# VHH binders against q9gzu0: the designs that were tried, part 2

Target 1, 229 residues: q9gzu0
Amino acid sequence: MGDPNSRKKQALNRLRAQLRKKKESLADQFDFKMYIAFVFKEKKKKSALFEVSEVIPVMTNNYEENILKGVRDSSYSLESSLELLQKDVVQLHAPRYQSMRRDVIGCTQEMDFILWPRNDIEKIVCLLFSRWKESDEPFRPVQAKFEFHHGDYEKQFLHVLSRKDKTGIVVNNPNQSVFLFIDRQHLQTPKNKATIFKLCSICLYLPQEQLTHWAVGTIEDHLRPYMPE
Short names: E, the ipSAE of ESMFold2; O, the ipSAE of OpenDDE; V2, 0.75 times the mean of E and O plus 0.25 times the DockQ between their complexes.

## First folded at step 1 (VHH)

Design a09 (framework vhh_7ocj_1; at its last look DockQ between E and O 0.01; V2 from the best seeds 0.00; counts 0 for: pae E 17.6 > 2, placed apart)
Fold by ESMFold2-Fast, scan of step 1:
Structure a09 (fold): chain B 229 residues (1-229), chain A 125 residues (1-125)
Amino acid sequence: as target 1 above (229 residues)
Amino acid sequence: QVQLVESGGGLVQAGGSLRLSCAASGFTFSSYAMGWYRQAPGKQRELVAAISSGGSTRYGDFVKGRFTISRGNAKNTVYLQMNSLSVEDTAVYYCARDLSPSDYFELLNKGYDYWGQGTQVTVSS
């Protein structure tokens, strides 16, 4: 058993060492798209959808991170989307590139959603899609998706993780695996009564081998404080 | 309502064969790529095979040469022929419809799932 914090740090160090040993990646064989959607409680109201402008696979040889260069509304102008959120505005900050930190799993880039308290947003959905390069196939969703509910983010986020996936990994298969790491520190209660939703950068790590059950368990343990019961 | 219903799973001896079927409804089947995924207990879901609307196929590394994906557009069905089965093929097999970015609003707002309920395949030695 031992100290839970010591065990977690040891597990995180082992995961980082394991990722560094796996230098093979099929990153150049895939295209990726990421969407962030705001779903309103009123079903007749149009959802606001934002397409992440650029997602770059992480190179396993150098562990380069995803570079998110901003958000583009794929179906609607940003102005029209903001009009749907008249009383409270959503501020989406472009992530800033940083070298990989030693004290976190995965990448160091962050996206900040600053949401003022607003009761008509049911949830925020982050969706990652992949497709073979030079394929005539449509983009497919990766296995898992992350849903974040507006309001009491502490309780609603825990509910979402409990229902969908208890891991920070978004994976499809060994040749299409991508990783979304959510740093606990990014899910803080705002000092100014605004709700801040922070997403640790998406780590598109495409190992040649399938992730071990141990690695998945380690990431589940990292997210455990956000899981109900 | 989009629905995917898998069938054809079961218990089989190593070296045997099974054919899985996925009946699709609620969308224009011929316009979408379809795929088969599998998940063993405690493992990540992995791609088994995929087939484009045009009939192009791709396979996971350890099923190449043993499994064949095909589609019958007239019957709105995708198939997975599994030959030379081994114990390592034991998993729940899921049918999936690939989503274009233009289709995700239906998933988000109407709750359309792109996955079937799965069918169990168990291979004994």
Scores: ipSAE 0.000, ipTM 0.161, lowest interface PAE 13.0, mean pLDDT 51
Fold by ESMFold2, look of step 2:
Structure a09 (fold): chain B 229 residues (1-229), chain A 125 residues (1-125)
Amino acid sequence: as target 1 above (229 residues)
Amino acid sequence: QVQLVESGGGLVQAGGSLRLSCAASGFTFSSYAMGWYRQAPGKQRELVAAISSGGSTRYGDFVKGRFTISRGNAKNTVYLQMNSLSVEDTAVYYCARDLSPSDYFELLNKGYDYWGQGTQVTVSS
């Protein structure tokens, strides 16, 4: 059969069956790149853009060892097997980044970006790219949106502010597929005390099958709206 | 009262080195990011180097690996080691206190609330 979509799906199913026998996940077969843009409310102000230095994939669901074997042996229908595979969720952790500004020497650092108290950020946008591991092909953008709007995380910060909890703070909005890991800092000046919420790391989560659902364009094409001139 | 006192400036030959120090008092030094800025005649102040409370560093593009910022929290002092100096490095160098330990200094340049008096660095050919 010469249908590209049918051939791709069948090849993917064969690969998944082999990976199951080796006790490996589909996510383990990819390289990732991720960029984080802090988008400002001011229309003409370009985003603060960072490249993530380490994207760490973690699987959160049990993967039925015999799902792909059952499809091969005609024990399961393809549609039932696709439903089971669609519950496979991967977490992509991004604890460290590097500024992409020309006036900053490229130094990898722990994520340390002030989110509050400030009102000039509209949203956080994460741009995720993938390719098959050890491929010589370019990275391709994953067809998914990863955004966290200021109003959504500020509501959770205000709730936390009324507490004296000293543990790390995790902020989640299920419809945005993003976890924010937050550090609460207290600044002491000679005149006053202030509380700051700083972003320490980001985690994206998505169905594992979306790692092969690519949009058109290059990394540069997708970064351009956020790049400094 | 917050005080920032620069020292270590002076006249030096091109290719030479200087070490600047900034002694800080009147605030909790270890909680603040600190920076070195410079201003040549007729130019805006520009970032030379910055160091967060956690020790992360950033440098202006013109530094090209020649300068190193460090801090001694026990001594409430920030340092700038300047090597391979050229005549283009001639300027008044200022120590500054940041309002935040954020490593995104572009957003905080406008929020520096204390500056030292400055120390003159003059590089002769």
Scores: ipSAE 0.000, ipTM 0.115, lowest interface PAE 17.6, mean pLDDT 72
Fold by OpenDDE, look of step 2:
Structure a09 (fold): chain B 229 residues (1-229), chain A 125 residues (1-125)
Amino acid sequence: as target 1 above (229 residues)
Amino acid sequence: QVQLVESGGGLVQAGGSLRLSCAASGFTFSSYAMGWYRQAPGKQRELVAAISSGGSTRYGDFVKGRFTISRGNAKNTVYLQMNSLSVEDTAVYYCARDLSPSDYFELLNKGYDYWGQGTQVTVSS
């Protein structure tokens, strides 16, 4: 009989299998908190930090057709998509987020963030925290890296600029852990026409097996580098 | 728990009309876009119509003005009025909730997270 860790893994696998039969996700057993940080290239400039209003877990396997459609639409690669479909991956949707800045008055619960054109952003960082439902324990950081570097999404933006027919765009980081839902807007000024890309929502992809993998530290500890003075 | 329950399907003659309803519960209905999909035997599921939280609508190419999607936020219900039905419209029709926070109709097909069980629509010649 395997070591305690192996037994735990087996138990989790059984649970996951049962949940799949019920069209439920292991993620449904957790409460989530998520933060989004826009990290600027200038080190002296504090990151723009946002809190997600609600994290919605969705099983990837239930949306195979949608994923494949995304491939057809060149939103993501076939190879990576197949990999995701083969994995027991959960989607963590962040449809709404709000600024954590206290000095920003009147921000709607849904803030669109301009991602392009601008050169001051280094990367987007998503911080994910979770705890078991009905637990009195504090949220723990999920041990996963969710980063999207400026160069990576800019490339995709530039590619999409040539396609005039799409207003909604999905871009993803190279490891397909972060998906950005982007709104493309055309602005007409008296002087020129400009195209802007606004972030509307984010979706994180996480293997379900990682749902119980937590890093050390509190939410505050992990947010500290991104928090405004 | 999010629930979507479709109703209004059935058998109708070509040229006839049906009105589908989808009763939603378990979430703030007014904050989400809703959509109707259909799946015919041997065919892929396709978008019929979508409506944003703000009331903007989008339709599949085959609709050609025959169908109208609407929502009643007070009743947490999305509707699909289908007129001038043809045999080709025979399918299981599904209600779906979109995760998109805004009018991202182009992303609707990718953003739906909950589906109803579907209602059968059969159009006879």
Scores: ipSAE 0.000, ipTM 0.220, lowest interface PAE 12.9, mean pLDDT 80
ESMFold2 (binder alone), look of step 2: mean pLDDT 82; pTM 0.840

Design a10 (framework vhh_8cml_1)
Fold by ESMFold2-Fast, scan of step 1:
Structure a10 (fold): chain B 229 residues (1-229), chain A 127 residues (1-127)
Amino acid sequence: as target 1 above (229 residues)
Amino acid sequence: EVQLVESGGGLVQPGGSLRLSCAASGFTFSSYAMGWFRQAPGQEREFVALISSSGSTIDYSDSAKGRFTISRDNAKNTVYLQMNSLKPEDTGVYFCAAGGSLEEIYKYWTSGSMDYWGQGTQVTVSS
């Protein structure tokens, strides 16, 4: 059987190890930095952001031990475990992480998360990939609010986050927490709005870990069926 | 219509091996976590193995660790369970299941439910 909290912490630790391997693989394939973002939404907005690309092996080992130790010593929920993780990362990467945390808090303030069914706590696991250039601008939320129905009785709100070349889509659903980046060009024409809704319909059924796969270069393949020829 | 169809079950002697397959249709297979569960006569249905939608997260029950291997082929909409060093205690009906979220994966460790279930395939380990 096993304790549910113990199993959740083991699964979280394994997911972290997989994300670390993914970061290493992507860094080898592309010249970019990878960020892992954990976004928690409660009655009052709360955010956490981890910059995985700055973690060296020694820090990664401490990270892993702190997670395992904290969860072994307490009945922490997944939310509590992720908050503990964020606290450790902030201490280890304070100067850069403070800047990143500010940006995530900014996004959270401009984003209006609507959970269906209504819940006081929302969580989203995101991977952010960016080419590191001196001229690159930070992600800025460009709030676009779309209401769409998932059947006759359900509805969800979509928030759009953007940067020069990419736009992020946040879908709020207790069972599907997804953050997608698509080409900004595809969002600037009238037909792209229809594409967004079709994409979101698919994303409502994606597990959180599928976000990792999307973020590493499958976005265009998933959008292809919805693009005009 | 969602369908999960198990195959590969049968009678095998202790120490033998079997490979179970589960063919999925009617949903976006690559977006779902997949799991194997089993139920022996007179016992509760128990967790055996789980694999995330991407294949990056895999977990096993204590009885399955070191002997069983779960894998998936998203191009073929199929999940597999390779069972080695089979014991009489492994006898039961093996069910394939599909879940929609990572959070649900963690619920499955106990008596959590999956979104979709197959009909099961019989595995009998006897001399």
Scores: ipSAE 0.000, ipTM 0.098, lowest interface PAE 21.1, mean pLDDT 49

Design a11 (framework vhh_nb_b201)
Fold by ESMFold2-Fast, scan of step 1:
Structure a11 (fold): chain B 229 residues (1-229), chain A 126 residues (1-126)
Amino acid sequence: as target 1 above (229 residues)
Amino acid sequence: QVQLQESGGGLVQAGGSLRLSCAASGFTFSDYAMGWYRQAPGKEREFVATITSGGSTYYADSVKGRFTISRDNAKNTVYLQMNSLKPEDTAVYYCAKSPSYEDILNFYAQGTFDYWGQGTQVTVSS
C-alpha cells in the first residue's frame, strides 16, 4: 500500500515545517550558515581511505561563492569533484596555521539537517545548515551515516530530527557511507579556507596517520567512532 | 513556482545531431546553474552536463567532445547541442535547476538539482 515517493515527499514537508519553527525561535541567537556535505564510500580493502561519491553544492550570494563555485557545479563524476577540490586548494594562499589542541574537540554546534534519499534508498544525501552564534571559535566537522529502507521514510526522518543531542546521530553500519560536514562560515578568511580544504584533501588523499599529525588528535578523535579499523 | 519545459527531442539516426532547449520560469534564471540529466528505460537518472551562472561547463565522460551545453540569460533558456549521437544516448532528457537555500527545505530531489522538467524523449536508431 502506498507510493514510496509520495511518502518521502510527505516526510520532507513535515521536516520543512519543523525547521521553519526552529529558525523563528533561534534567529536572535544564531547565524544561519550552510555546509558542504561529502558522501564517502568505504573501500573493502584495508587502506582505511574513503572515496568521494558525491559533492553537494552550497549556494549563497556571499564572497565564499568565489571559492565554492566549482563545488556548487559538481556532477556525479568522482574525477570532476576531486579536480575541483584540488583546484580550490591550489587557488588558496598559504596562511600560517596553528595546531589545534585535543581538549577543544568537545564543542558541538546545534544543527538542523535535511535527509534526502537519492536513487537507491541506501545512498542518502544529508544537507546540513547550522544555527551558530558568530564567533572566532574553530569549526567542528560532523560525521554521520543514515539508512532508510523502502516504506519507512517518514518515521526514520522524524526519528533522526527528534534527537536533541546531535552527537547521537544514528549510525547503523560504520562500514558503509560516511558524511563529512564542514561549516562554511569559516571560509571568509584565508586561514579558515585553507583549514577546510585541508580536511577534505586529507580525507580523500592522505593516510589516516597524516590526518592525526595535522589535526593534533582533534579531527581524528571526532571521526574515530565512524572510521573502520 | 519553478517551471522547466524541455523541447527538441525526437528520432534520429546514429551519427546525427539534435538540439534540446529548456525554457525556465519562476526564478531569477541568471543566478542559478542549469543542467541536463537523462534516464534510459530501467536505469537510474544520470548526469549529462551542467553550466554555471558564470558560464563554466562540465560534462559526463560519456558525452565529452560530442555534447555542448549553453545558456541564454536574456531568454531564460538552456540548450544541449548533441552531435555524433549513438544508440546508447537513447533516453528521456531532463532539464534541472540547482537548488536554492529555500528549495533545499521544500523539495524532494533525485540528484544534485532539486527541480526537474517533464522531460523530452531522444531516440537514436542504429
Scores: ipSAE 0.000, ipTM 0.113, lowest interface PAE 16.1, mean pLDDT 47

Design a12 (framework vhh_7aqx_2)
Fold by ESMFold2-Fast, scan of step 1:
Structure a12 (fold): chain B 229 residues (1-229), chain A 126 residues (1-126)
Amino acid sequence: as target 1 above (229 residues)
Amino acid sequence: QVQLQESGGGLVQAGGSLRLSCTTSGRTFSSYAFSWFRQAPGEEREFVGAISWSGGSTDYADSVKGRFTISRDNAKNTFYLQMNSLKTEDTAVYYCAASTPEQLFEMLYKHGYDYWGQGTQVTVSS
């Protein structure tokens, strides 16, 4: 139409309509809740970047909004750091996010989803997600701990809560190749038992119980418009 | 805290080979992941290759994949970039960089590492 931004907005309206139709058709089939990390690969020009907020459902939780804003507004090269993970990382095309990405006309920026690599306990990225459909055996609340060697071979501990119970959250444990980057400084504080996430230069430092409540809020609020009834 | 020093740059003919070295000082060489970047005149600094702290994984920019190999030697506190089948487009200043695993995800959204070498010139003539 002579305005690439108008064309993109029109494509997003079509995408929203398609997602509503998919939600209706899958209403009795899946309970879908997912929060995943987005990594953008800038292939050529920064001016070619599209806004993540234009393809992601409205977010009401400030933590998730800040993370995604940091990704969109970053002047830093994501490609070089993502390439460090590429050999160890399984890239998962989440069905809903895959559809959103593929249906965006005029998008020249590649959007990658990081799921989990094979087990390397020194490199842990925590991804918050629930199953595409219910498992026959529901997850019970468990604490998983793992040991890191940092700097002078100092041992650190991180507790990861894995649960699907009434909250519906699944955080895959480190033994199943989940990645969680931790800030060494925070492990030296009185709150050193808290779980720490680094996302888009934003450090999330939360006790496990607060992390669970935060994750439920961000998953449900972020994906609410696209979730089956 | 780590300091990085590149060596091995120089002039080479197209189709030739060159090996860059990056020596580190500091207590914890084995705790760092290492990367090579390059910058041609008038261009932005670009990623070339990386090796994990364990040495179990490596990755490369598509433009150098199959031609360049990154490796590390923990006993010598040194890591390397072996460059084969060099092209004139490979002419650039090459920089080595270090990152801790704990900071890697934070660095996904940052321009560069906090720990950089001063750079070494590689010139590929036709």
Scores: ipSAE 0.000, ipTM 0.107, lowest interface PAE 16.8, mean pLDDT 46

Design a13 (framework vhh_6qgx_2)
Fold by ESMFold2-Fast, scan of step 1:
Structure a13 (fold): chain B 229 residues (1-229), chain A 127 residues (1-127)
Amino acid sequence: as target 1 above (229 residues)
Amino acid sequence: QVQLVESGGGLVQAGGSLRLSCAASGFTFSSYAMAWFRRAPGKEREFVAAISGSGGSTFYTDSVKGRFTISRDHAKNTVSLQMNSLRPEDTAVYYCAVGSPAEYWALLQSGHPFDYWGQGTRVTVSA
């Protein structure tokens, strides 16, 4: 028994209370650990070369199994697949997501994809990358470890990548761009190629918070060889 | 391009059960959150249940918690709502919706609408 409008108001107040508790829990969290792995698929062409024009999302909850099938079918990198099978790696996938396409302050290109933990939605830290350039320069295999600390995600992200980056070039300066280089050293690729992704935004999804935008700054001289003319 | 087709609605007596299904197409299913909303006669739309893209997180309004179960099938690109112990107050048109992870959290806060909705399926629970 009761007024339907009163029950609706009670349900909405309860939802707000539950989300406030989650926001408070997230605000108390320190030291986010995140592992990123990328998988690239060969397009069926007369040439057996791998292309990075699109990151292929995995449609099922068996991400590792699907990657192994892709490697067997010459669709994915063997090295990337082996790295994804490590027991202590937090699995991330990189779907191309149209409703997340944004021009952000300091980013010169549309967002290509979003990364989040596959099985842990309570760790709602998402990294938005924009594809910037392909490079013929060799880099480390695809896999990166990021560690975040509460209160300054941009600076802690840059600090961690500069110390522990296995895949790319980063700078420890909040006024400079971070670049994640994805090595395309597949068995069938005659050239060592890397796709350069510029980190343009860090997404921490909180109840009433919009995306936190990380502006690109000045580029250090050692990164200039990777910049377009 | 995005299409959502709901099914499974009907007339049922109080205490009965129904299973609603939503067939989704035109987007990468595992990358998007799915939700059920309802609109009762003479009322505004209200949130019912949501499930994250991975299926690892679910959320329900208090009035249906313990009675309704949301699930998704990635092989069939479907989301389902199992409705048990139905009450006359559950009488409504039920809508399937798709949203981003950001919209998932924003929706749970303020009832902010998802961008894409189906046509709805009618559920009538008699006394």
Scores: ipSAE 0.000, ipTM 0.103, lowest interface PAE 17.5, mean pLDDT 48

Design a14 (framework vhh_nb_b201)
Fold by ESMFold2-Fast, scan of step 1:
Structure a14 (fold): chain B 229 residues (1-229), chain A 122 residues (1-122)
Amino acid sequence: as target 1 above (229 residues)
Amino acid sequence: QVQLQESGGGLVQAGGSLRLSCAASGFTFSSYAMGWYRQAPGKEREFVATIYSGGSTYYADSVKGRFTISRDNAKNTVYLQMNSLKPEDTAVYYCAAPSSWEELYKLGYDYWGQGTQVTVSS
């Protein structure tokens, strides 16, 4: 029988090695070090309006150390932490669209799109954003609002909010819409339907008709604060 | 390794024309949008034109009707035809490309050439 202290040290070393391996494999799949996941749900008393309810960082620079600190401080048990790794801990922090198959590694295709069904009774959608890989400086999470009418996807809007912190991120007007550009030549979608686009670091849906030359100019103006210098 | 090399800049009189070229390498050129930007002394870098992989184009209002962006996928080259040049068009002109699909969908360009100087005399 081994020393209980040396066995605990061996288990912690094994956990650390497995966390590093998973973090490194994820880095190979993603161009950016940090992703923000947004989840929104239908409101019972306002079923026609959906709002972002949660912001979850999927991968951060201190992910490994946060897990190890929790184990050390007894916030997690060793058995629970190893069980979470076996069950793909990364998937617990990475949201998914309810009917899509998820890959633990992340995006294996550069672009997917799905026509969202109008008749979902309880709609849950998970959205992922990436940030610019700019100087690797810390920033506060971006909050997003997704305003749309259930059963009428042509009237959906993406609202992006950021909070000013000491690193210079500004607070945007919460009523200001930001449309994300998608290269339309790769997409075959009905004009009067919304689609869900899944990219390596971004998953969203937009009415196709929002993507005009007018929208391109507006997107450039709204995204300029986030563009690399 | 992405590389962008601009050429075709020079000195020209107001009302004249120049054609800029940008030779690109190190990525699947035909699959990505390409852009032109410019920077005058003491000013921030300003958007001029973009051409998407499908051939659609978008121009800054200041150059609409005077400048034409085009591409030749067989030569991995993007062009900027500049007509009716004005003294205010004087700047260093930069060719730009996105690093990934993520950057393209953000309308971010993060690969830049070294630039080519355009000077319009009055």
Scores: ipSAE 0.000, ipTM 0.106, lowest interface PAE 16.7, mean pLDDT 48

Design a15 (framework vhh_7ocj_1)
Fold by ESMFold2-Fast, scan of step 1:
Structure a15 (fold): chain B 229 residues (1-229), chain A 123 residues (1-123)
Amino acid sequence: as target 1 above (229 residues)
Amino acid sequence: QVQLVESGGGLVQAGGSLRLSCAASGFTFSNYAMGWYRQAPGKQRELVAAITSGGSTRYGDFVKGRFTISRGNAKNTVYLQMNSLSVEDTAVYYCAKDSTFEQYLRLGYFDYWGQGTQVTVSS
């Protein structure tokens, strides 16, 4: 029986409806894949980057409930988040820094994301969707080097798949730890919450060993010179 | 924890048939897409067939109309029925689990592989 009485329960029901509409809209035009919901925590005040504090598995038959659970458990502002979900999809672009852009070209392209900001600026939830136009051309591997802010011990390789007309990041194992970095400057401006989707720069860190499970044959052979022994 | 065990391979004459089985454990089988790949000596692994949790199928171009993939969720098993076999079908056949729930099989990719089962087709 029970009626939805609380404001938060009603907000969650509206979020579920918005997610359903967005999925239907994306399905009509492009193949898509949901990756992972990330919860970000500000690492250092002097850092321009946030680190992942939690990873929420989203890739299940009940992905909408997993998203809602993650938002609920993170004590997020659902009222403002519902307004943001009504915005146009956000296309991620390569990082602006010339060296990083050359090394990580395509790492943030052809992905849609939804951000759920908290009332405090410390934490957000990001849901990533990959959009791919239908194409008969197989994916080709692209590898770039990615370094953390104080990267002496956290230097990692970023692996990206590309198609003839599309480039993107593929997460092959959602249960493994990954790092998604969001530019702190965009998140530190409470007055400009609405611009976060337009200005965000995102880079994804993937442990190199994650590729060994699905990057068999051509992809693994291409990347083998860069793999640790 | 994840385990995939292939069976049903063997030697068969051209024009014959074989049915491969893959018993899966260590994950909720009904929630994941499953696939079959094959690899001949000195060649890259190639997609033979894949099936989503919902039952949608996709086939490699050279096996369409001859092979059928199916799944038995109650038995945590995926099958590959191979008909009208030719010598070009000779390879080790591998069972694979998709790394993610996939609504559209085209975007699926596979992160767990079984040990493989040998299929040899003689002329």
Scores: ipSAE 0.000, ipTM 0.109, lowest interface PAE 18.2, mean pLDDT 48

Design a16 (framework vhh_8cml_1)
Fold by ESMFold2-Fast, scan of step 1:
Structure a16 (fold): chain B 229 residues (1-229), chain A 128 residues (1-128)
Amino acid sequence: as target 1 above (229 residues)
Amino acid sequence: EVQLVESGGGLVQPGGSLRLSCAASGFTFSDYYMGWFRQAPGQEREFVALISGSGGSTDYSDSAKGRFTISRDNAKNTVYLQMNSLKPEDTGVYFCATSPSQYLEWFESGKPLEYDYWGQGTQVTVSS
């Protein structure tokens, strides 16, 4: 059997490979609530910060309660917290994708998110939530916009958590700062217990100076890469 | 304790049909994938069919496509395999399986080692 977390990591990598090679669909699950994971890379140009390069979809059940527990109760690093979330709350199902780009996907709904620095490593992690919509057009890049703010963690933490239209999740760990912002509409109970949800995470690998900022942004399906000119 | 009990196997002639049943207990049936596998003497267990917890997604081996149909009744905690146009090559012991302790990907559904719990099997024999 091996390590469960290692096995789950391998399964996610295999899913990514299948999504790149096959023409399949999620038509059997037309009304999914889904978290989307993006992997960002720094661009060569000084005027650009990130480029969406990879996507990792994961399905989960009872996501609201278990995600909150996994984030709050983690005593590990940021990577270990994501592994705990995937271990305890993620159940992967046999998805069929009609079309998927190797390094981008189309989003059908605007999503709010927060990127939060990690104190001890060159990484920022965020969880996003979105509905999956079957596309009647070729896949196109999703656009993400970030607003970087200068300030201390405490002030910005209190400001964001006070918003009534969102649910904020914070992991209080000396080696970790993860803040998840999920639209309240996306946390609604499914019509029946058999509905499956997807959970994904964003991992950013950034220079140390960018980890001193938090970012707030929305993801829009503009059919264009995020990177500004 | 998770238990899976298969039934419905038997002897049929080529071109015949059988309906297998698997009664499940000891876990929240509607939340987990159920798979059917088969094994002929001297061969490894091979994948036949898979169904999601809701029944909304199914998958089949190439040998089963167009001939077999997997279904489930979550009110009865039972998964079924309807087998039509049976061939001598379909002869074997048919097992149902599940993995409620860990998630299962569709590309892992063909790997017997990925499943945590198995029934004892039901014999299907197709002969002229």
Scores: ipSAE 0.000, ipTM 0.108, lowest interface PAE 19.4, mean pLDDT 48

